# VHH binders against q84jc2: the designs that were tried, part 85

Target 1, 232 residues: q84jc2
Amino acid sequence: MSKMRNLVEEKFLEFYESWVIQLELYLHQLLIAHNNNTMSETELRHLISKLTTHHKAYYTAKWAAIREDVLAFFGSVWLNPLENACSWLTGWKPSMVFRMVDRLRKSRVVLVEAQVKKLEELRVKTKFDEQKIEREMERYQVAMADRKMVELARLGCHVGGESVMVVEAAVRGLSMGLEKMVKAADCVRLKTLKGILDILTPPQCVEFLAAAATFQVQLRRWGNRRHYVTHS
Short names: E, the ipSAE of ESMFold2; O, the ipSAE of OpenDDE; V2, 0.75 times the mean of E and O plus 0.25 times the DockQ between their complexes.

## First folded at step 5 (VHH)

Design t37 (framework vhh_ozoralizumab_d1; at its last look DockQ between E and O 0.01; V2 from the best seeds 0.00; counts 0 for: pae O 7.1 > 2, grease 31.1 > 24.2, SAP .78 > .668, placed apart)
Fold by OpenDDE, look of step 5:
Structure t37 (fold): chain B 232 residues (1-232), chain A 125 residues (1-125)
Amino acid sequence: as target 1 above (232 residues)
Amino acid sequence: EVQLVESGGGLVQPGGSLRLSCAASGFTFDDYAMYWVRQAPGKGLEWVSAISYSGSYIKYPDSVKGRFTISRDNAKNTLYLQMNSLRPEDTAVYYCARGPYLKWSYFTSGFFDYRGQGTLVTVSS
C-alpha cells in the first residue's frame, strides 16, 4: 500500500520533478559551454545566472512548502533512498562542495593562490556554520525526546482527544524548530554557493556548476537504478 | 558520433496504434532528457512527448495526452513512443530528439542538438 502522500508531498514532488528536468537542461548547456571555448564571458555569466536563479527558485518553493509541513522534507518522498541517505538537513551538505572543487583542482582547473586562500577561508566558515546548526538540531531532537516521547507513545496505544491534542502540540513545537534549522541550513548552502561562485572565474564557475549538477543527476540516477525493482 | 535512428512508422487507420522506437548511440543516453517531436506537412515542429534522463518525469502536450506514452530503456539506449487512438491530425514525420527539455507546444530551431532522420506516420482511412 503506497503510503498516502500528503498534499505537501504531492505538490512538492511535482515541483521537484519539473525542477530536476530543468536542471538537466541547464546541465546540458553547462557541458556545452564547458566544451565550447568560443563562448564569451557575458554568455557564461548569463548561464551562471540562470542556474543560480534556478537554485533560488528551488529554495523559494521549499520554504513555502516547509511552512506547511517541514516534516515532509525529513522523509522526502521525491528523493530516492540514496539521495536521502546523502542528505544533510533536507539538502546537500554545504562542505561537500569544497570536495568537488578539490576534485576539479586535481583534474584541470587551475586556481591562483588568491583563490585558494579565499576558498580555504570559506571552507572554514562553512564548516563552522554547519557545526553550529548541527548542535542546535541536536538540542531540538533531544528536547523532543525528553519532553514528548511519552505523549507520542500514547498515540499508538490510545486514541483519545486529549492525547491527540498533546501530541499535535508536541509535533508543532518540533516542527517549528525544525523549520528554523532547515532554513538556517539552506542559508548556509546558498552562502557557500555564492561564495564559491564569487571566487571562481566564469569558466571555472561553469565547470564547477556542471560538476555539481552532474553529481546531483547521477546520484538520483544511481539511486533510482538500485531501487527500480522495489518501486516498479 | 551521435546518432538517433527512428523506426516504427507507417500507415495506420484512424483509431489504430503504432509504437515508435529510437535507437541512440554515440553518447551516454541516460544522461539526457529525450523527447519526441513531429512535423506535419506544411506545419512547424511540435513536441509531443518529453522524458527525463531517468524516466521519472514525463510530460505531454494536451494534444496527445492520454493517447501517447513515452518511455525509455536506458540499458538498451532506446526511446519509445506508444501511440494509441491515432487521428488523421497525428499524421507527421516523428523525430527523436536529444535535449533540451521543451515546455512549449511549439519547437523552434536550436532547441535540440541532435535529431534523427524521422519516421513517417500516416493516419488515414
Scores: ipSAE 0.017, ipTM 0.360, lowest interface PAE 7.1, mean pLDDT 86
Fold by ESMFold2, look of step 5:
Structure t37 (fold): chain B 232 residues (1-232), chain A 125 residues (1-125)
Amino acid sequence: as target 1 above (232 residues)
Amino acid sequence: EVQLVESGGGLVQPGGSLRLSCAASGFTFDDYAMYWVRQAPGKGLEWVSAISYSGSYIKYPDSVKGRFTISRDNAKNTLYLQMNSLRPEDTAVYYCARGPYLKWSYFTSGFFDYRGQGTLVTVSS
């Protein structure tokens, strides 16, 4: 929630708007590659490399920003409420990406037995890593419990509502734990993405990346089509 | 409407035991950490136990560690505090309180934003 954007939120909002515009441009290129059967394997690999570099740039910027204010990434001002509601620990849930792979298998992408087996192994590993992070997140709920946290929360209750200052004070001593947990989740996201792209052929990677970018763009458009806007 | 109703307080002699209960309603109980806090006569609020939403993680301050046991029954929307080896300094009004919601995409202070009216525990010979 935001009464006023801080410097980290303002800077990342500018970055994210630009990043999404570039993602939409890459989506256009992915759709052209999807519809153009004459592109060489080298050309496809180059396009795939552009997308992976674009995603790495996002995480580079994000990790710099969370060193300054990890709380900005919980209920982010640069995302609409639908996008925020679909987030798992500041981003897409790694295990859910396999639903997209499954949908592609039902319609357009034919996978050989070896690929199916490797994808299943990756899905199990991804779920295991996800569950480990979820256990650490649950442990974090009680790590905030101490006498100082009780007193700070008491001050927040006095003002008759949720206070961003009290929340920040309550988490300040634990910000390293939150940052570590967010980075761990991002590493699972990156490992899952890389694992899928390593298993798929270049044409299959283009199909997957196009579907993923389309979903992200559509989620943003759907969440914005309501007359739901918040200004700070 | 969020409600927390404590019960089970009373008079007990030093070394005795009591079991406190907290009935919760008006929110999804198993999405939140829950806390027990206490307030001795003329003193400020003191944390005495915390439990995560599933019950898998629990924390106590040194003053009650080994003597108090927090638990929850998510099917009954109920929080418990088993208090053993009670001492006169444990005399206080005991409150259950809703803790933070840090499960998925949002972190909320939710921290003690709701607590009941409390139940009095008196430890005296």
Scores: ipSAE 0.270, ipTM 0.692, lowest interface PAE 3.5, mean pLDDT 81
ESMFold2 (binder alone), look of step 5: mean pLDDT 82; pTM 0.837

Design t38 (framework vhh_ozoralizumab_d1; at its last look DockQ between E and O 0.01; V2 from the best seeds 0.00; counts 0 for: pae O 14.2 > 2, grease 29.9 > 24.2, SAP .757 > .668, placed apart)
Fold by ESMFold2, look of step 5:
Structure t38 (fold): chain B 232 residues (1-232), chain A 125 residues (1-125)
Amino acid sequence: as target 1 above (232 residues)
Amino acid sequence: EVQLVESGGGLVQPGGSLRLSCAASGFTFSSYAMYWVRQAPGKGLEWVSAISYSGSYIKYPDSVKGRFTISRDNAKNTLYLQMNSLRPEDTAVYYCARGPYLKWSYFTSGYFDYRGQGTLVTVSS
């Protein structure tokens, strides 16, 4: 919705477009590995490492960018409207990734009892961490609005530099709180991803990563083919 | 499109009670925080109560804490404010207002951008 594009938005747009192109290239490699049983375990582990490194590079760039402009990640110019609407605190919702695991189990992936137990434990922990963040987000919802309303009322009666400093402090406090919540959510995402990859065998990891990359690419393609109208 | 309609205001003596209602339509009520705000004659807007989308978090300023109770019925798209122990300084036009959205995908959009026409509460002897 921003018509104003600052240097942070321009730079991250360039980064993200390149990052997605590389993700698509890795997806092709994952699909080859998925459909071809001639790859060695060493080759599979190398491919898995490329994907995990690629994801870590995304968060490295993101955390640098949110330090400068966290609001850019709420309704991002580098995402289409469908991608933005599917975001949970600037990214994929951690608990939803287990739906991909469940779908793989129903199709081609056979898990031993020990893996099933560990995945269920991780699902419960992920949901618990997600709920903590959702409670903080809900609490912030009322705390933030309270602050804004009080400062708006006082601005109507004040003349001079004091009112400018109060507005600036309120905006700065908002950004710091949002940055903290975004980083907390990203930490849950990374821990959940690492946890899944640690439980699965290398062939199973390839299948999971292929499904995840496919979903992300298809969401982008599908959203780019839709028109959206705003009401009111 | 978006509509908020307040009701329940009126003339009441100090120490009395009133219950305000706000009927909401044209948006997904259960996904937004909701607010009661008021405007006394010749004054700016003052927030009176806030309630999160689920109702799990509620906040009041010290001026009304213990006397006012906010609640919501998401099945009926209705927001309430029970006002007890009313004082002359509570005299104001009371508005319900839409607060922040549940999902922070579009945080700055729809932020405090709609309020109703208001309902007048007069507390006098």
Scores: ipSAE 0.274, ipTM 0.679, lowest interface PAE 3.5, mean pLDDT 80
Fold by OpenDDE, look of step 5:
Order: structure tokens, then sequence, then C-alpha cells
Structure t38 (fold): chain B 232 residues (1-232), chain A 125 residues (1-125)
């Protein structure tokens, strides 16, 4: 049975599908750029700018959607189970990108000492910001369990007009908190991404972005294959 | 609603030819650059061809240059891809995609915002 989707889910699903298509195209361009050492710095910067703009567009759409229904992003019907399992507060975990950088360093990317130092500083800051958000999330979750969940449980299976109002109020309260946290998390993601791109040279940025996009696309592919196998 | 419906795919032997079509609806077709992209099994999307809104500007990657020909009929809201001298490596799902730009000056950005469901092209002996 197809999951019932609300309007926000449907709209964002369509958006995300298109967004991913474009990402895959950009990934192709990144890989070409990476393998073509003759591209100028200007060309590389232009490509980097295209990718950053693409990511900004995602968050613009996301933030518009979460104003309507932030809970949709905690189910994320546009993602497969694997993608969802790897999600931290409705997106990629900021600190994860440093693992990608580390992997690149172990391969062919050479960072100067100054870059390494700056990356470490950024990593520490990112980790701190993540922890702060996690603590705040815990606060909201505990508060929900202590008050609203008890009230909801008391309502039982008999949902009348008054009960519906209580449920809606509870959901709204939670949603407001979640929206705040999701936005905060997204800000950390954007700051972290910007920070990394500011530290890396244009060729290194291309490698990093290619790696990140590859991971995202492959994760989706892996998850989709698994999903189809389980439902076949 | 924007719709792009591809057709013309199928099984063909190496060296063979196919002609793909894409029927567009739900938007002013003549105002948009159009693309063909493809996705081979286990591979990402690959840009195959591009054509400006008027058809005056056309571009191909080296991988298909000289073999593929993109064209459009704005009166019929249809995009075409003539594929000649097909190779096994051309095996992929081929998609019609819409670019958001009217003017050819933005055509080289390689951006598109809608894509069809695709048509499978299999090149095998």
Amino acid sequence: as target 1 above (232 residues)
Amino acid sequence: EVQLVESGGGLVQPGGSLRLSCAASGFTFSSYAMYWVRQAPGKGLEWVSAISYSGSYIKYPDSVKGRFTISRDNAKNTLYLQMNSLRPEDTAVYYCARGPYLKWSYFTSGYFDYRGQGTLVTVSS
C-alpha cells in the first residue's frame, strides 16, 4: 500500500527528485573537471559556485516547506530507508564531511599545514555546534514526553472534537521546536560547507564536492536497490 | 503540469540507429533549452546533447559528437535525438530534460529543472 502523503510531502518529493537529477549532472561535471587538469581556475570556481548555488536552492525550498510541515522531514518520504537512517536532523551530519576530507587526504589530496590547522579548528567548532543542537533536541523530546505524550495517551481511541484540538495543539508545539532545531542544524551544515570550501583550493574543492556528491548519489542508489529487492 | 514523455528506445545492434522523441506539454516548449541526458547502469547522469530554445545553438560532448543529432520541432512541442553508429557503451536510459533559460546565453550553464521518465536504449549484439 502506498503511504498516504500530504501536500507538503508531495511537493517536496517532486522538488527533490528534480534537485537530485541536477545534482547528478553536476557530479558528472565535477568528475570531468577533476579528471581534466587543464581547466582554468576561473572555470573551476564557476563550477564550485554552481554547486553551492544548487545546495542553497535546496535549503531555500526546504525552509519554505518546513514552515508548512516540519514533521514531513522527519519521515522524509522522498528518501529511502538507508538515506533516512544516515540522516541527522533531516540532513547530513556536518561533522561527517571532515571524514570525507580525511579520506581525500589519504588518497591524493595534499594539504598544507595552514589548511590542516584551519580544518581542525573548523572541525572542533562544528562538533561543538552539533552537540549544542543535540542537547536542545533532547530538551524538546523530553518535554514532549513529559507533557504532551501523556495527554495524547489519555485520549485513547476516542477522538472527538476536543481531542482533535488537543492533539493539534500538541503537534504544533512540537513542530515549532523542531523547526527551530532543523534550521539550526541546516545553518551548521551551510557554515561547515562554506568553511571547508574557503580552506580548500579550487581543485581541492572540486575533489571534495565530487566526493560528497558521489556519496550522496551512491547512498541513494544503494538504498533504492535494497528497497526494490525487499519489495520484489 | 510539466510533462516530458520519451519514446523510441529499444534494442539495437552495434552500429545501428535509433531515433528518440520527447513529447513536451504543460509549458511553453519554444521558450526553453532542451537536453538529452542518459544514465547507464551503475553510472550517474551523463549529458548527451543540448539545444537552445530556437534550435540555433547545439552542443554535444565528445563521446557522441558526430554520431548523435539533436533537433526540435517547436510547433509540435517535440524534441528529437537521432542516434547513429550506436555502441554498447551507449546503453542507458535516455531522458529528455528541460532547461530553464530562454536565451542561448545561459544555455551553456547545463542546468535543467525537469526530466522525463526516460526510454531504455540497449545496444547489444
Scores: ipSAE 0.000, ipTM 0.211, lowest interface PAE 14.2, mean pLDDT 86
ESMFold2 (binder alone), look of step 5: mean pLDDT 83; pTM 0.848

Design v30 (framework vhh_8fcz_2; at its last look DockQ between E and O 0.05; V2 from the best seeds 0.00; counts 0 for: pae E 14.8 > 2, grease 28.5 > 24.2, SAP .703 > .668, placed apart)
Fold by ESMFold2, look of step 5:
Structure v30 (fold): chain B 232 residues (1-232), chain A 125 residues (1-125)
Amino acid sequence: as target 1 above (232 residues)
Amino acid sequence: QVQLVESGGGLVQPGGSLRLSCAASGFTFSNYYMNWVRQPPGKGLEWVSGINSGGSYTTYADSVEGRFTIIRDNDKKMVYLQMTSLKTEDTAVYYCARSPDELYALFESGYFDYEGQGTQVTVSS
């Protein structure tokens, strides 16, 4: 168990560093496409597809890793403190992306009424999905607390191998429940991303993806810089 | 110094046609995506159409798809909007706009640069 736990954290730290580096390279391609204004629609759609695939690859790797150790993703060693503080069920709260869309509308992206209506519908659906997940997490936490207290009380009557097995079963039960909730949250994140990209035009998608990548990269840079300065 | 000068607006009947022109100067025109945006009376700015720097890709708002055509001429530094089957809802001031240089300006106001006075299109019976 211990060996697998350390291997999972080491493996995902290496994956995440590579993933962010590639995200930054895609950001540069998005900026070149936007600032140079020479890419065809086919080239823009291909770049957008690469970004979509890159985000899907993150979740593919994450889902494999949470199957091994979901608890590693709560307070992750591969994220700096600022990134961890922004986590809701091991990632960005799905509806937060609409704050980015709203800010782009104010300063960088002009949307037509039909797009605004579709985005508002998606925001509402995303919020409802978040609320469903939050309710299920609350029910899960209550059930696990009740189960833990009963198991701990029963362990007071037993010493030895049976007590260890009961504790291990409780930990596995917690892990399976958390894995279910994290995957549900990730599904909402992916559906929201796909929904936004379906509503926006290719140039607007480039703007959105660049903004999202910029924020992710800068959040990591600012968090690392603050961490370095405060610990130097 | 960026300058965009719109022209070709006017009063037309529903179902009529109009061609808008935009003359660009003060920047390397062929490096920029160009757009038409409009402001209906008493309402906010609304994106209408866009064209990439080479002219090979065009996009349209759903409300104008099939009725409007955006065209550019990089040699003359012109962008046009051919409007047909005009509706009362198309009444607005129309501006041409270039995409901004810098994508990192998430906290800056304005995505599109529009420097001209625009051209008024009024569709009325």
Scores: ipSAE 0.005, ipTM 0.116, lowest interface PAE 14.8, mean pLDDT 74
Fold by OpenDDE, look of step 5:
Structure v30 (fold): chain B 232 residues (1-232), chain A 125 residues (1-125)
Amino acid sequence: as target 1 above (232 residues)
Amino acid sequence: QVQLVESGGGLVQPGGSLRLSCAASGFTFSNYYMNWVRQPPGKGLEWVSGINSGGSYTTYADSVEGRFTIIRDNDKKMVYLQMTSLKTEDTAVYYCARSPDELYALFESGYFDYEGQGTQVTVSS
């Protein structure tokens, strides 16, 4: 008994499965690089660039898809329940990556004072941006219960004709707002990621990216095992 | 008690071959991912190769890809590293190490608490 999925869900599911497979390949390279001291700075930078390009491709695809159906990303059928539970506005929460950096610092990664300072500044900015987005999202969520929506709710789910058109128009309006919020969140993600990578040295970047990718892949694995979901 | 005992190292000329062995005991060998790591003189620990619990999947560092082959025998609780086309840069103390999975192994390779004494591989003309 498979749930009915719309075209956007199906397409993005396919994309995401392929994207994750590629991520795992890159992760393998990152881990090798992390544990191989023979790689040059140029090689490390190239690997970092590959990963950043890969992430850029994800958001390119995502933004194309959300233009068609942003609501698909609030259900995210391509994610397991654990992944979904850990999602913030259809993706990873930006402030989370600082926990990863902290973990690295507690390991063998040594950051100079200037790096620590910059990271702290970035963390504060990221947190501020997150809160701003959350406030706006809250406004949207509360506003959903406005007069118009309440009136539409009274019409029932099985009404046809003109009422259906009104409902669709309302949903479109809401979707536009949600799309805006999702894009805003993604921008914070990208800015945060860029900021971290700009602060870290190439070896540190590789280690960070490896940690991040590992977490993502493991989260998916854990969730799949728990819920008996199989994704590529 | 977990024990890993490496053997098979030695002195070899460039282009030569060696086969390393690791004898495992004190744990359920077939449940673990097995790895070879090495420590070159004056350098840190370097991951070399890994093999999954069943032996069906193997991975290699780029520096050894195509030259080294990792295999395991779960019945004998052994892991092997066949090294061919050896280079001077392959000179190191080689250790075998267990891990829960590939990602863990690779990510944690720099932090491996290898329990064995290792086996010295010296490639020199």
Scores: ipSAE 0.005, ipTM 0.252, lowest interface PAE 12.3, mean pLDDT 86
ESMFold2 (binder alone), look of step 5: mean pLDDT 82; pTM 0.842

Design v31 (framework vhh_8fcz_2; at its last look DockQ between E and O 0.72; V2 from the best seeds 0.00; counts 0 for: pae E 5.0 > 2)
Fold by ESMFold2, look of step 5:
Structure v31 (fold): chain B 232 residues (1-232), chain A 125 residues (1-125)
Amino acid sequence: as target 1 above (232 residues)
Amino acid sequence: QVQLVESGGGLVQPGGSLRLSCAASGFTFSNYYMNWVRQPPGKGLEWVSGINSDSSYTTYADSVEGRFTIIRDNDKKMVYLQMTSLKTEDTAVYYCARSPDELYALFESGYMDVEGQGTQVTVSS
């Protein structure tokens, strides 16, 4: 049974279902390109461009939706519980994507030393940006708990109708701060993704994008099986 | 038409501080990623710093990280560059520049629009 959803959640659920279907179609094309050494560099770059455009479309829709209701992206109705559990500020953690690159290096992707050096520099900068965001989020949460949230929670418990309005104002204040933090996290995600794709050659980019899409699709499929009952 | 007017440059000693300003007009300022770039004597343009539309994300060239701070005021349509611990290699004409599209500026390797005449910063004894 579905819970009652607000308009933002219903609209983004419909968008996301379509977006994932298209991602699966692009994954098929990535796997064909992965298994086919006759594609030209131009053809590979065109496929990579389709994937980057598809990801940009996700963030376009997301940034519009978080302006209306950022809390919908914390425990999203369009994701299963496993997908939600793997989220850092409403998405993949930027520094963790380098573990996928490391696994590809061990199995299939051959990187020259210059690429390895650039990837390590990018990893360090990505981690620095992540830590900056985490510290700002921590300060925001502490300030809200110590100064405003405690006072507003006291008012909410003590006075009925006025307390509802005070709680709603506190949620709006938290939502504004969360929107900024989510957008900052998305900026780090996009910069990290671009950095990786700029360092890798077109065939290596296809390998990386295929691995990323495969992980996302498998996480969804595995989590959906567990959502009801695990079965083959 | 799009206008970006830089000001606040001058002559300053090494270790000194200076704040640059950029007044923007002719476009929806609050929707654009904004940058500072500079041109040292006899060299091409060098990116210095960038800031997204709501100031939630700022970036800096390695050479200025920790010394420069980019700030924007969307109500006044202003971008600032607070410079501290200035070095002789910071000597340059500084330009304010917008990126073509906020979302794609973070992901695209694209051109920045440099429209103003810049403001001269000279760091010397």
Scores: ipSAE 0.229, ipTM 0.648, lowest interface PAE 5.0, mean pLDDT 82
Fold by ESMFold2-Fast, scan of step 7:
Structure v31 (fold): chain B 232 residues (1-232), chain A 125 residues (1-125)
Amino acid sequence: as target 1 above (232 residues)
Amino acid sequence: QVQLVESGGGLVQPGGSLRLSCAASGFTFSNYYMNWVRQPPGKGLEWVSGINSDSSYTTYADSVEGRFTIIRDNDKKMVYLQMTSLKTEDTAVYYCARSPDELYALFESGYMDVEGQGTQVTVSS
């Protein structure tokens, strides 16, 4: 009935549940900071630092886990089906974060022309890097459907130890290829996040991080209410 | 010149404790996120723990969470790693490493530049 979890999946599930709880606490602090306008620049920079450190902890744990079992991150047991459906290469799609940046254009803390230009340059570069990874993933998927892989799968069904060793080596190669692509995608995410934070002022950073955390938390809540029914 | 000098390593029995120290000079210590990384025999560098500039946030690798504590003293320009319940798997050369921010190391695929010679920790009977 239920999918069995391996040790990597269990450890990351425990980590992720705690990580999300702390993210919700930080989101509360970000919303207070954004709404009250009472915090100093030093206090805002401190809060931004807490969020960046929190995201660093996530990627540190993720990269340790994918080294052991990258497949745990495809259809992850710690994510609900809606979160999994919205994932691009095991996480958020980098270019979509600029939808949250668009909110800042309508904010009370208005972006100046120089910031708008730098954000547009970053958006274009992010989309380019994202498309490069998508091409690599397409090549990977084509290789999986390749006649050689189909032949190896058939050999593994009906012949002795030699073919088993060859199939096992191929599966290891597949996992290593996925790990490389996931790390490449995460590097684009990290560069995009850092780039945005470097362009924005501390109040704008707080607003951006609040928007991003709100989306992540709400997506999880919506997916957890998968069977929620209203009478209209 | 930037200097990071690690000390406090040694031979210890499983279940034992050690405190590692890192003395920093040649840069504005309080502007940097500080890390401990280790290199086990025959393996690459593994990140162990990090602490932000004002000690308000600490992070740990899963393998050491609950057993190790990272501490910094900005006045003394020191970072420490208090290690308890040591396991044979903790055997490694330990290095301290600085980073300009929390995301910097992740741009380099989690890699940190080590500037000192490190301190050897050996956990055995």
Scores: ipSAE 0.000, ipTM 0.128, lowest interface PAE 10.7, mean pLDDT 81
Fold by OpenDDE, look of step 5:
Parts: sequence; C-alpha cells; structure tokens
Structure v31 (fold): chain B 232 residues (1-232), chain A 125 residues (1-125)
Amino acid sequence: as target 1 above (232 residues)
Amino acid sequence: QVQLVESGGGLVQPGGSLRLSCAASGFTFSNYYMNWVRQPPGKGLEWVSGINSDSSYTTYADSVEGRFTIIRDNDKKMVYLQMTSLKTEDTAVYYCARSPDELYALFESGYMDVEGQGTQVTVSS
C-alpha cells in the first residue's frame, strides 16, 4: 500500500525528480570533462560552479520545505529505502565524502602533502561537527519522551481535548528542534563540500564531483531495482 | 536602509575578554547569515566567525576557534561576539557583516562588504 503524501512531500518529490535529472546531466558533463584533458581551468571552474549552484538550489528548496514540514524529510518519500538507509539527518553523511576522496587517491588522483594535511584537518573538524549535531539531536529526541507524553502513551490512544493539545505541542517542539538540526547538518554538509573543493585542484574537483554524483545516481538506481520504487 | 552598528570594543590585556555587539536594521535580520570580520593593522579584512539564521550552525576561523563565540538574537536583531583568551594578534577593527544569502558563507570565498564603522579591539599588555 502506498504511503499517503502531504503537499510538502508531493512538491518536493516533484522538485527532487527534476533535480536528479539535472544532476545526471551535469554528471555527464563532468565525465566528459574528466576524460577531456584539453579543457581549460576556466572551463573546469565554470563546470564546478554549475554543480555547486545546483547543490545550492537543492538546499534552498529543502530549507523552504522543512520550514513547512520538517517531518516530511524523516521518511523522505522521494527516496527509496536504500537511499533512506544511507541518509544521516535527511541527507548524506558529511564524513562519507572523505571516503570518496580516499578512493580517488587510491586510483588516479595524486594529492600533494599540503592537500592531504588540509583534508585531514577538515575530516577531523567534520567529524566533530557531526558528533555535536548528533548529541543535540539526541537531546530533542529524548525530550520528546517527557512525563506527559509518556503518560499519554501509557493511557493508549485516548487522544482528545487536552491530550491533543499536549501531543501537538510536543510535536511542534520536536519539529522546531528537528528543523534546526537538519539545517545544521546541511550546513556541515555544505561546508565540508566547500572545504574539499577548496583543497582540490579544478581537475581534481571535477573528478571528485563526478564520483560523488555517480555514487548518488547509482545508489538511487540500485535502490530502485531492489525495491521497485515509483516516484512519479 | 541597511545599517550595522558595532560596539563593545576597547583596550584589554592579553588573556582578557570582550563582548562585541552588532545592532542590525534595515533588512530582514532573521533571514541572513551573519558574520564577524576583522581588519588587523596593516592587514586585509579577514573572516572571524559566522552564524546561520536560526543559530543552529556556527563556525569560526582557526585562529579564534575555542576562544570566540558568536551568538545572535533575532528578536533584538543583534549579533554578538564573545571573545575570551584574547591575544595581541586579535587586535583589529571588528565589523559585523551579513552574507548576501543564507548559503553564501557556505559556498563562497567569504569576502564580504563592510557596512558598519566597526569597533576597535586592542589587546596589549
């Protein structure tokens, strides 16, 4: 049975489908650029800028949507189960991109010592930020189980009058916290991404972005094949 | 008209503390990523700290990490910079600056226009 979708879910689903299509187009361009050793630095930077702009568009839309209903992003209907399983606070885990960089290093990307050092520093900082967010997230989650909510749970599904008000207040409180946490997580994502892009050379950036986009697209494809998710 | 007014600067000894304030007006404060930047004597403008619109995310330059804390009050349209363990190298004119948009600080170079007059912080023994 299909999950009922609210307006926020429907709108974002539509947006995301379009966004992914565009991502695939950019991926194609990235791959071409990667295989084309004749592209100028200016051209590469332009391509990188297109990708970063594309990502900014995603988060612009996301943040607008989470203001309306952040809960929609916890159980994102626009993602398949595999994608959701790989999600951390409604998106990719910031620290995972360092794994991607490591993979690239083991293949064909040559980083100078200075880059390696900076990446390590960034990795440490990213990890710290993730943990900080996780602790705060836990606080909100635990706070949801306050005395009143626990009492309501004990009493069963007797939702009416004062009970409804208590639950709604609790949910609003949680939602407000969740919105902050999601936004914070996104900030860490974006900062991490920027950090990596600042450390890498333009050709390396293209390769990294290609790898990242490939992973994202493939994850979606794998998940769809496995679970047969229809998004439209 | 956009206005940012910095205050709270002064002379302090190394190891001391100061709290800077920035009063914002003329724009929807709660929608903007806010920053502190500083200009040391004889040097260019450098980014110090940033805080997103809902205070859920803060970030600092490596040079001030662990010593400075950026805070904002959207109701009062204020942004603050609590500075502790001040060093001589912290001597600068400090400015409050808004990013062009909420995502600017996350993806752009960090160069921002100074809109206020700044407040002088001098750390000296």
Scores: ipSAE 0.677, ipTM 0.858, lowest interface PAE 0.7, mean pLDDT 91
ESMFold2 (binder alone), look of step 5: mean pLDDT 82; pTM 0.847

